VH-VL binders against q95uq1. Designs and how they scored, part 14

Target 1, 197 residues: q95uq1
Amino acid sequence: MSDNHEEESNVPAYVPGKHVSVDQLKQQDAEDEALKRYKESLLGTGVHAPKDDPRKLVIKEMKIQIEGRPDTIYPLDTKELIKEMKTKPFVLKESCHYKITLTFNIQHDIVSGLKQTNTVYRKGIKVSTEKHMLGSFAPQALAHSVTNPRHGWEEAPSGMLARGSYTAKVVFTDDDNEEHLSVEYAFSIKSDWKSDD

## First folded at step 4 (VH-VL)

Design a21 (framework fv_pimurutamab)
Fold by ESMFold2-Fast, scan of step 4:
Structure a21 (fold): chain C 197 residues (1-197), chain A 117 residues (1-117), chain B 107 residues (1-107)
Amino acid sequence: as target 1 above (197 residues)
Amino acid sequence: EVQLVESGGGLVQPGGSLRLSCAASGFTVSSYYMHWVRQAPGKGLEWLGVIYPGGSTDYGNEFTSRFTISRDNAKNSLYLQMNSLRAEDTAVYYCATYESGWDFDYWGQGTMVTVSS
Amino acid sequence: EIVLTQSPATLSLSPGERATLSCRASQSVDSYLAWYQQKPGQAPRLLIKDASKRATGIPARFSGSGSGTDFTLTISSLEPEDFAVYYCQQRDNWPYTFGGGTKVEIK
C-alpha cells in the first residue's frame, strides 16, 4: 500500500573496488565533521559540569504563568523535588490564558533535538498526548529557557466535561531516543478560582 | 520582621579572595530563590547568581569560574565566595529574594567590596 | 537573554512636575515587568509589579502601564523624596534582567 520499492537482483560480480562504500564513508565523514563544527559553535569555552552529577538535563524550574493571576513556580533541580511535584497540583480556570516556561541546564555534552512528550490522564485513562520540539542545546553557565507557546497565550479547555482532576507525565528525549528525564505532575480545571488558588 | 544582613566586605588586593555572608531572619532561605546582585559605584544593578530551593546554583556567564554561591540551612545564611578578584569587581554586593508571581521581595542593605592595590 | 532599554537616561525636573519613564524590552514580556526605586546608599525598593500593580506601601502617585515590549512608569507629581534612580526588571523569562536605569534629578 505504501510506496515501498525494494531491490531484487542477481548476485553482482566480485571485481569492483569498494566505490559505493568509499562514497558512503566520505559522506559520513563530512556529516561527522559538520556535527563537530555545529557542536563547537554551541559549546564555547570554560563550561564545567560537576564530576559526581551524571545528568545531562537539569531542570531548574517550571513556571506556570496565568494571565491576571500570580505565577506558580516549581523548583525541579533535585530528584526529591521532581518526585514531590505530583503532590502539588496547580489549578487552571476554564478558558484562562496560560503559558509554561522551563528553565534548565545541559551538562557534559550537547543534547541534539531535545523534545518533550506530555501525556495527560483522567482517572487512569489517556486523554491526550502532545509532542513538542524544544531544540538543540549546549552546556553553558547560564540556564536555557523555553516558553510554550513561544508567543502569546494558550487557552485552557472549557465546559462541564473538561472540568475535573488530571494527572500528566512529561518525558524528555533527544534525537538518539535517549530518555533524560520523566516528571509526573497534576492539575485541575475548575469553573472559578478558589481563595487559595 | 523579614531581614537580610550582608557582611564580609572590605578592601582586598587584585588576585585575592573574599567571602561574603548574608544572614536571614523572619523566613527560611531554603524555601526561596536567593540571589546575589552587585552594583559598581555609579552604575546599575547587575545580577550575579542564584541558589535555588533544591540547592543548585546558576550564575551570570562572567562569574561562573570565580564566584561560588552556597548556603547553610542550619544557620539560615547565604555565602558568596569570590576568587581571583579584579578592580572591576569593586561594587556593593546585595543578597536578595525575589521571584515572579510571589509578593515576597526583600533586599539586604549591601556590603561594599573594594578591589585595589 | 531579554535586554531592557530605559529612556531617558536622566530626567531633570522640579517638585510638583510629572515624570514619565520608559522601559522597552527586546522581546515580549507580556505584563511581567517590575519597577524599582533606588536612593543613594540604599538597597532597591520594589514599586510596581505585574506592570501596573503597586507594591505594599507605595503611594498612589506612582503608576505603571504597558504590556508586551513597551512599559511606562509615571509619577503624577514629584515629591522631594522621589528624586532617585528607577530600574525596570522583566520577570517573564529567566534570567530576570534589569534595565540600565533612569535618574530623576532635581532641576
Scores: ipSAE 0.007, ipTM 0.513, lowest interface PAE 10.9, mean pLDDT 81

Design a22 (framework fv_pimurutamab)
Fold by ESMFold2-Fast, scan of step 4:
Structure a22 (fold): chain C 197 residues (1-197), chain A 117 residues (1-117), chain B 107 residues (1-107)
Amino acid sequence: as target 1 above (197 residues)
Amino acid sequence: EVQLVESGGGLVQPGGSLRLSCAASGFTVSSYYMHWVRQAPGKGLEWLGVIYPGGSTDYGNEFTSRFTISRDNAKNSLYLQMNSLRAEDTAVYYCATYTEGWPFDYWGQGTMVTVSS
Amino acid sequence: EIVLTQSPATLSLSPGERATLSCRASQSVSSYLAWYQQKPGQAPRLLIKDASNRATGIPARFSGSGSGTDFTLTISSLEPEDFAVYYCQQRDNWPYTFGGGTKVEIK
């Protein structure tokens, strides 16, 4: 028995941990429900978050809006869709004007000081890191929406050396340094919009 | 690729014990709600219990005294300890996971436990 | 515990027909109801979560509706591969529970 399991060796009776575990869950659930009801009394109806979904931040979609062109929308409300995002790159024409809107729900509790850190890579080399404060958000039935930049547009880089394929990683954290979500995505910068032969 | 593979099933006599294993790949079990679900031959699905990311467990009322769920984060594996087995425990046992708001989105293929003399 | 009652127990239909499956909860489960498909010898497959949201890769002919205590799974036009047993499941309250299943069989 050189590799004794802690659950097996540290308990004097066969199943004492089992009932204690159930009691702990019931007690935690009761305390969480009491706290939830208290917070909901302050926030109104709030959002009934599923017991099996511990996420505080659920991104419903990311919208890429390019001036003069149709919006590109990525649904991101599941882990599978988030993982697939890096295989579905979007295209920016050099010097185009663009902005990105995140639509999301907050669950369980107020998230204070939600921040995004966006790091962009080219051929494995870090080319930029930007941090943006999104704000503080409460649980509610209707999704929150945040656009970056908040006013006007961002301009895509230009020039022969700027053209090419990029990858990026965005990480969402809050004032308590809790990491809520990490998303990898890809994009390319081209001289002209795609056209048929 | 996300996979769950159950093992440890077999024939056991009434009153006996068995430990089932569920090996996970493609994700980290400690970050998710991991569940056991069983299905008796010709019958429907029955939720057995869950282990939460924090390590706490919860069970269906019929299972609380005889079944224990645990995990080994280093082996990325989930376990079900079954004690005082009865003929009524004869079933295929599945492990399954919830992925961030999706109920039982990934299932193993199951392992058969037969309780008979 | 919350009891889920599925009806009918068996639906006998032909390919191309619409299937409508019911799941009723003994108390409100809000929208926290999922639907699964199971074929003989296979593990269940998630079809619908939160009453109406289709899982990735699930064909558009599958749709879910309802809230509170009354839920419906609809298959708009049955394909041969859709003949299977369907289960509803609630995750609103511990313990999590499944319905007894509806078998959709070929007529």
Scores: ipSAE 0.000, ipTM 0.437, lowest interface PAE 15.2, mean pLDDT 80

Design a23 (framework fv_pimurutamab)
Fold by ESMFold2-Fast, scan of step 4:
Structure a23 (fold): chain C 197 residues (1-197), chain A 117 residues (1-117), chain B 107 residues (1-107)
Amino acid sequence: as target 1 above (197 residues)
Amino acid sequence: EVQLVESGGGLVQPGGSLRLSCAASGFTVSSYYMHWVRQAPGKGLEWLGVIYPGGSTDYGNEFTSRFTISRDNAKNSLYLQMNSLRAEDTAVYYCATRSYGWPFDYWGQGTMVTVSS
Amino acid sequence: EIVLTQSPATLSLSPGERATLSCRASQSVDSYLAWYQQKPGQAPRLLIKDASNRATGIPARFSGSGSGTDFTLTISSLEPEDFAVYYCQQRDNWPYTFGGGTKVEIK
């Protein structure tokens, strides 16, 4: 009923930092200095973000790779394409091997601890929420690429109860709990690659 | 019938390493989310980590540097490699599974790990 | 992460009495709350899934209720085998978390 209700259900509560050893603190200080030097070097290279685009995270595409099949690619670099995503479901065959790659740019400043929270729905009710750490990324001309799983393949669920239509909502946040992007999409799990229509 | 049987527990000295095994029967481990959960004597349940159907893994923050989850699909078995063990790692270790969209519906009996000099 | 708080920590009752156990979440978990029973020396056993749905083989005296942040497990009339520790667990958000447990013990 409030504007904050959806955020509370979809975004995890902020978790303050954890205890670290002296060696880890020194490592973090060195990493902070490296990030500062990197940010300063961007001025010299001429890299800059469009001032009329306030987005820090711009997803160029989402690629679904299925072992033995052609890749399915969704361009997501405009608000219109993101909105249309949920009307273009993809299909996974039971037990197929797949992986999903996100290709994206970072604008304006370094994004620290970019995280993906994916909530899956079936027939209007939530069936799972999964969270993945993507990493920390800096503005650069060349797009970043992250594949999940990082190694090998994910295996699609199997069984009579697993087959059917799903919708999902993925939310991208960072270490400061800033929400960068929310995307809704759809998929189906089927017994084979044959299509009825 | 679904069964999970843990093994590999025992007494280990601080700083030591130990590998736990979980043998599954009645289902294929590569098709399910396989988890490790531990319980210190007289304490509650603590989630350690998971291996997803596709083989990727996630861990609780306290475990990411010392513990590794792996799977052998040919042997239908799950493993937990534990390094740099401390007294506070003393616990019963359970493997547990869930189906997509389900809570932990199957658990092993657990294997006791005691870390003491 | 979502924190689950169970109360009371210990509940001392006699056979035949009603037990009411509480589980509160730090943020909404909708109905994605499960209850487990654990007896000494045994693995946890799933009792209730999705706040109110009894797992197969679980006696009718066990019932779950609630949604959002406030959940209750009720045992209508305690049998001797029901004296155990009970844990709640959420699967709405990753990582999955457990409550601290409620011990139901003989008075």
Scores: ipSAE 0.000, ipTM 0.431, lowest interface PAE 17.3, mean pLDDT 80

Design a24 (framework fv_pimurutamab)
Fold by ESMFold2-Fast, scan of step 4:
Order: sequence, then C-alpha cells, then structure tokens
Structure a24 (fold): chain C 197 residues (1-197), chain A 117 residues (1-117), chain B 107 residues (1-107)
Amino acid sequence: as target 1 above (197 residues)
Amino acid sequence: EVQLVESGGGLVQPGGSLRLSCAASGFTVSSYYMHWVRQAPGKGLEWLGVIYPGGSTDYGNEFTSRFTISRDNAKNSLYLQMNSLRAEDTAVYYCATYDYGWPLDYWGQGTMVTVSS
Amino acid sequence: EIVLTQSPATLSLSPGERATLSCRASQSVDSYLAWYQQKPGQAPRLLIKDASKRATGIPARFSGSGSGTDFTLTISSLEPEDFAVYYCQQRDNWPYTFGGGTKVEIK
C-alpha cells in the first residue's frame, strides 16, 4: 500500500502548489470519460456499419494521378466494379510521373496492419512483386486516404522492352492474415499518350 | 524505416530536473499513441504516460505531478520533462509507439537517467 | 489501476521443453493484453497482441490465450534464443500497466 499512501499525499496535485476544486476535478473526469469513449470507438464500439454489409475494408476509389494530366478515378465500392477493373486499363507514358491514392472506409472493427501486395505480370510472367504497409485504421465516418509514393512521384519505365500491356493483382491483408480484398487490374506503357504502341 | 532515438539522459542530483527527447523517423508521431516507459536497474517495465493523437495526455498515478509529456509535430519529436527527481527515478527511459490498432511495436534504445544520493 | 500479476517469477527449463507463463489481471481487461520479450541490454520486443494474435515475424512456437482476467503465454518447445524475461501489458484502460515479468532461464 505504499503507492496508495503516496498518491493520497499528492491529492492536491495537478500542479505542485495548485489546489484543484471539486468542479475542476469533475471537468477532468469528464475529459477522461471522453478519452475512454474515443478509445472504445477506436476499438470498434460506437461506430455503426450497414447491417447487410459484412466487409471490414471498403475501397471507395482508386485514383491514378499523372503529372500534367487529368486524374483517372476507379470507383471500387461494389463487387461488380472490382470485377470490371481489369477490363478498363489505364495508360502510362514512358518516364511519366505518377502516384496512386486509395480512399477507403473501415467497418465493424479496427483493421490492424493493413498491407497490400501488388504483383505485376507481362504475358503471364511475373515481373515484380511489391509489398506496402498501409497502417492500422479504425472505423470512422470520414474515409481514410493513402498515397503511394507518400512523397513525390514514381517514374514509369522507358524503352522498347518496357512498352506493352501489363496485368496486376493487388491483395489486401492484415496482421491476422485475413484477406480483405483482391483486385485485378491492367495498364499499358506507351511511347506517347495517344500512341498505338 | 521506422526508428525512435532517445537522448538527454545522464547524472542528476536529487531535486533536480531533466528533459528527455525522442526523435522519430519513418512515421508521423502526431498520428499515433506515443508512450514513455521506464525500467529501474534489475526491475520490470513501468508505464509512465502517453500522449494521444489529439494531444491529450495520461500518466501513471505515481507520475502525475512531476512528469510532463509533450511533442513538437514540426520536429517529429517527443519530450519528457522530469522535475523534483528522486533516487527511485533512476532508470532506463524508453519512448515507444503501440496501441490496439498498430501492427508493429516500435521502441527506442532507451536512455539512462541516474539520480545520485 | 489495473494490477497484472505474472507467475512464476522465474521458470528454469532446458531447451526443447514447453514453457507456460501466466498473467492475471486484478479486473477484466477483455482481450486487450500484449506479451513482450526482453533480453539484457535490449528494448522489449512484441510477441503477442490482443491476447492471442502473434506479431509479425514471431515464430509459431509462441502462442497466447485467455480473456478477461486470466492469460497464458505458451512456448511449445524452447529454443536457445527464447531464454529471456517476458512481460504482459494490458491496453484496456489507462494507466497501461505491465506485469512484474517472468524470467525464463536455462536449468
């Protein structure tokens, strides 16, 4: 009990030499309650998801931004739109600067350690696999947004051997190895924006 | 990629004050729960306090009047202000980020604070 | 404040043996309980979070179980690198307290 006795001797102490009224103590208790409610909300309580939607990860859209060009936006919030994505390829010009932003909601509970694994294929042959940790995300009304690269731009490959059609598969998993979503998409690398190659 | 580096420890006399720093790289401290944890020589881990993303703080009952946690978002750094130090405050002090929603725990190397008799 | 009691304080075993470590909370922490490993001169390393979820890169021989007030960390077959001090921590309510630790040492 020496810790309890020490705490009792420090009863006036929010600041040494400052005495706190009962009303001020109640105000601080209310702030502690608000923080507890925030923690409970963060842990998946107090946030309501649609009753008929069991998804924990709902990607609202994927946005491809290319420097000097209009954004390309793919809505992905339904299973039908996800299946159609591979039939709607986007084009990257050789050496163009680009970045990709995901806008998404988390439902029902916190998703811990959300990561994406992106595998790119050319004519059925795997040419790259990249893994990106997105983070841990709580249910909230406002959508989360993650951009890759986080800073600056990625540069598209260049050269005759880089030009052509690609397919890709991105898989979203978490720390529990739960697979939340798998999306197949396609893109092309061309010498110019309106080129046949 | 993610790193926490602590500094500012050393020898201090009883009744003295000391300010510890924790520099973060690879992530933004204002987006996460940031904790201070200490460990006295030969003893276990003791949670000291936390600063939440919104800037509010909580402390262990033994630390409420003598210790203050703060952060500087522009410098991406945490601080622990320690006042009225006692011999029993002699410990290694760690900064760390962890919570229910964080996939990997990250801890600093620790910095030793020695309060002489 | 929620008090975590770890038992035993010291566990003397040989490589290949099963280790069972207990953590008991003075009140319910639901499943918000983590396990850490600490070796001399090093910062703690997360093993298990949410009572039973193994952290990234942690070998399958480590497992956690329990809910409410009673929690267990099990190492199915001790490897030489597993001899260390193990701490539980509750994350249900502030202050986010640690247990006193269990030292797993070579017999």
Scores: ipSAE 0.000, ipTM 0.395, lowest interface PAE 19.8, mean pLDDT 79

Design a25 (framework fv_pimurutamab)
Fold by ESMFold2-Fast, scan of step 4:
Structure a25 (fold): chain C 197 residues (1-197), chain A 117 residues (1-117), chain B 107 residues (1-107)
Amino acid sequence: as target 1 above (197 residues)
Amino acid sequence: EVQLVESGGGLVQPGGSLRLSCAASGFTVSSYYMHWVRQAPGKGLEWLGVIYPGGSTDYGNEFTSRFTISRDNAKNSLYLQMNSLRAEDTAVYYCARYSEGFPFDYWGQGTMVTVSS
Amino acid sequence: EIVLTQSPATLSLSPGERATLSCRASQSVDSYLAWYQQKPGQAPRLLIKDASKRATGIPARFSGSGSGTDFTLTISSLEPEDFAVYYCQQRDNWPYTFGGGTKVEIK
């Protein structure tokens, strides 16, 4: 009879319900000691936002992993690289197993309830919309990483009607419906791999 | 032929600075994720940091304020600037290449940094 | 971050014996696990990628298996040059992490 899963950790309570800047967290010295320690642990050593960069979400890269194939990695940490992404489509073989990892930094403020909405188009027609909750993230020196699916693999569609060229737009928002970033990309579903794919 | 050659290691006093170089041949460094990995005497491999193809960098939390990774695309070389060195920074430092679908497939020979006085 | 735990820390065997090395991940890494060999005074050498695929030039006596959280590196019959330290490394999630290593030493 183990009750380890029913035992709660002794984590200080978090202040609910608002966007809070890093400066505001550092300057709130009227809060109790346990909460102060928790807030300081979120900020960490070396958490410094670039003064001339107003972005709260900076995606370092997007990694596409396909079972049995080399990874495809897109650096996305500048506006120029984000614009280029749609000119560099990736290929999925029908029924292949794949997953996507985002590596990103959060700057200036804690982002609560970060989510992505991915809309896929074929010849201008919307074919799917998927929404994924990523979580809540604080500024920290080392980038955060989130993989979708969290466990196992996604399976690419199959069949004659599924094959072809697609475009997609992913939009990152939070619990306050603030839009942080929008990225457009392209991909193709094919019956087999080409030697130069 | 792919080759990575580190240089710039040596003896340095605590609080000092040192710059390591990694010269690449047989490939273009800006097309890869280039990493620095270190290994203290008798210990395991410890990831230090990376420079992405786009030029952004990431570091382990212990290294963020003291270490800087850069590259010179014209010289096809990678660098590690090390500041405020401590005795616990004594290690062999390796540069290593990471590419799409190929984990650390090529490593340099390593360069020893000894922080002591 | 994903923590990789290698066991045993040290494996004492004789030439000709089979070596079995374990690597366990704190959460699933699917098949995105690599194995490296390091000899004294040398840089690590890639042995196995994607859990089971040998790198170019790696002898057939080396094989990898497993998926998810449990992985194994097997050396079917140890040669004298195989006595070294072996590290696992995952690339399923950033930051990429290494195991603590297993030293294969002569009995």
Scores: ipSAE 0.000, ipTM 0.427, lowest interface PAE 15.9, mean pLDDT 79

Design a26 (framework fv_pimurutamab)
Fold by ESMFold2-Fast, scan of step 4:
Structure a26 (fold): chain C 197 residues (1-197), chain A 117 residues (1-117), chain B 107 residues (1-107)
Amino acid sequence: as target 1 above (197 residues)
Amino acid sequence: EVQLVESGGGLVQPGGSLRLSCAASGFTVSSYYMHWVRQAPGKGLEWLGVIYPGGSTDYGNEFTSRFTISRDNAKNSLYLQMNSLRAEDTAVYYCARYPSGWEFDYWGQGTMVTVSS
Amino acid sequence: EIVLTQSPATLSLSPGERATLSCRASQSVDSYLAWYQQKPGQAPRLLIKDASNRATGIPARFSGSGSGTDFTLTISSLEPEDFAVYYCQQRDDWPYTFGGGTKVEIK
C-alpha cells in the first residue's frame, strides 16, 4: 500500500526542498525563450525516464582502480546487483594507490548537492566516516562520472592493526536531505596480493 | 554457447575423499559467481557453496570443514574437493553460474556421487 | 538462515488449467527471489529472476509476483511439458536457500 517513506524531522533546521520534474521544468520555461534554450542545453531534449522506475539516482557501475593492477568493475544498475555487493569483497594491499569512479544516470529530477557518506566497520565496530560532495546533476542521456580522489590517488592504510576484513555502507543524499541510495560492500586490507585477488 | 560439464563422480566408501571437476566453455569462470549445488535422490536442491570472481569462497554451515571449492583459471574449470564423506552426501552435484544483472544462469548436467559401503 | 516454505507440496491439475504456486520466506528477501523448473533426470532451469523477470526463452504463460515474504509463480494455462517440480530460491542473504519444491502433476 504505502511507499517507503520516513516521517518528517521535527528539527527546526530541516527545510524540505522543492522538487521539479524535467517535464515540469520545460513547461514552466515555455514563455521565456532564452531560459527555455538554456534548459534544453542543460537537460537534453528528449530525455525520458522509465515511468515504472522511481529511482532518481541509478548507479551504472563502480570501478576500483589500483595502480599497477587490473581495474575491478562492479555493475550496479539493478537492485539485485547492489544487494550482491556485500558478497563481492575487493582487496587492497597495504599502502597501495587506488581511486574509485562512479558512473551513473539521474532520472526524473535535477539532484542538487549530491553527496556520499561512507561508513566503515571492522568486527561490527565503526572505524571511520567520510563525507564527499559529488556535485549537482541533471537528467541526461550521457552518464555522469565522478572519481574520488579527483586528482591523483588515495593511499591504503598499512600495519598489522590495519590488516583484516572490513564492511562499509555508503549512503547518497542531497541538499534537501533526501536519501537516494544505500549500498553495503566489503573489502580486505592484506600484506600482499594473492593469485585469487 | 555457454556450457558446464561436471565429472569425477562415482562410488566412494564412507570416510573417503573425492574431487569433482566442472569444465566451462563459452565464458570465463573467474568473471562470475560460480556455485556448487547438490540434490540427494528424491530430495530438493541444497546450496553448497560459491567461489567469487576474486577467488574467495563461502559455504553452507555444514560444508565448511569437509568441502573446498577452487578453480583453475588456465583450464577454465571449477573443482569441489570432498573429504570425510558420509552416506548423507550421496547426491547429484551440480555446478552453476547464477544470473547477475542481464546474465542468465547455466547449470551443468550433474555428476552422481554415491557414498556406500 | 532464511527458510523458504513452498505450498502446496503437490498440485494435481489437468492441461489447460491455471497453476498457482506459493513461496513464503521466514523474513523479507525484498525481490531477490528466483523460480526454477526441474524435470526428472534433468538439471534445474531458471524461469523467473527478481520475483517477476522471466528468463530468456521462458514462455509468457509463466509469471512471477510478490515482494518481501510472499511470492507466487503462476502458469496461466498448463501445457504437457509444464508438469515438473518447481523450486524457489532467495539471494537476499547468505547462505542462499531453496524452498522444498512444489510438484505439479497430471490429475
Scores: ipSAE 0.000, ipTM 0.407, lowest interface PAE 17.7, mean pLDDT 78

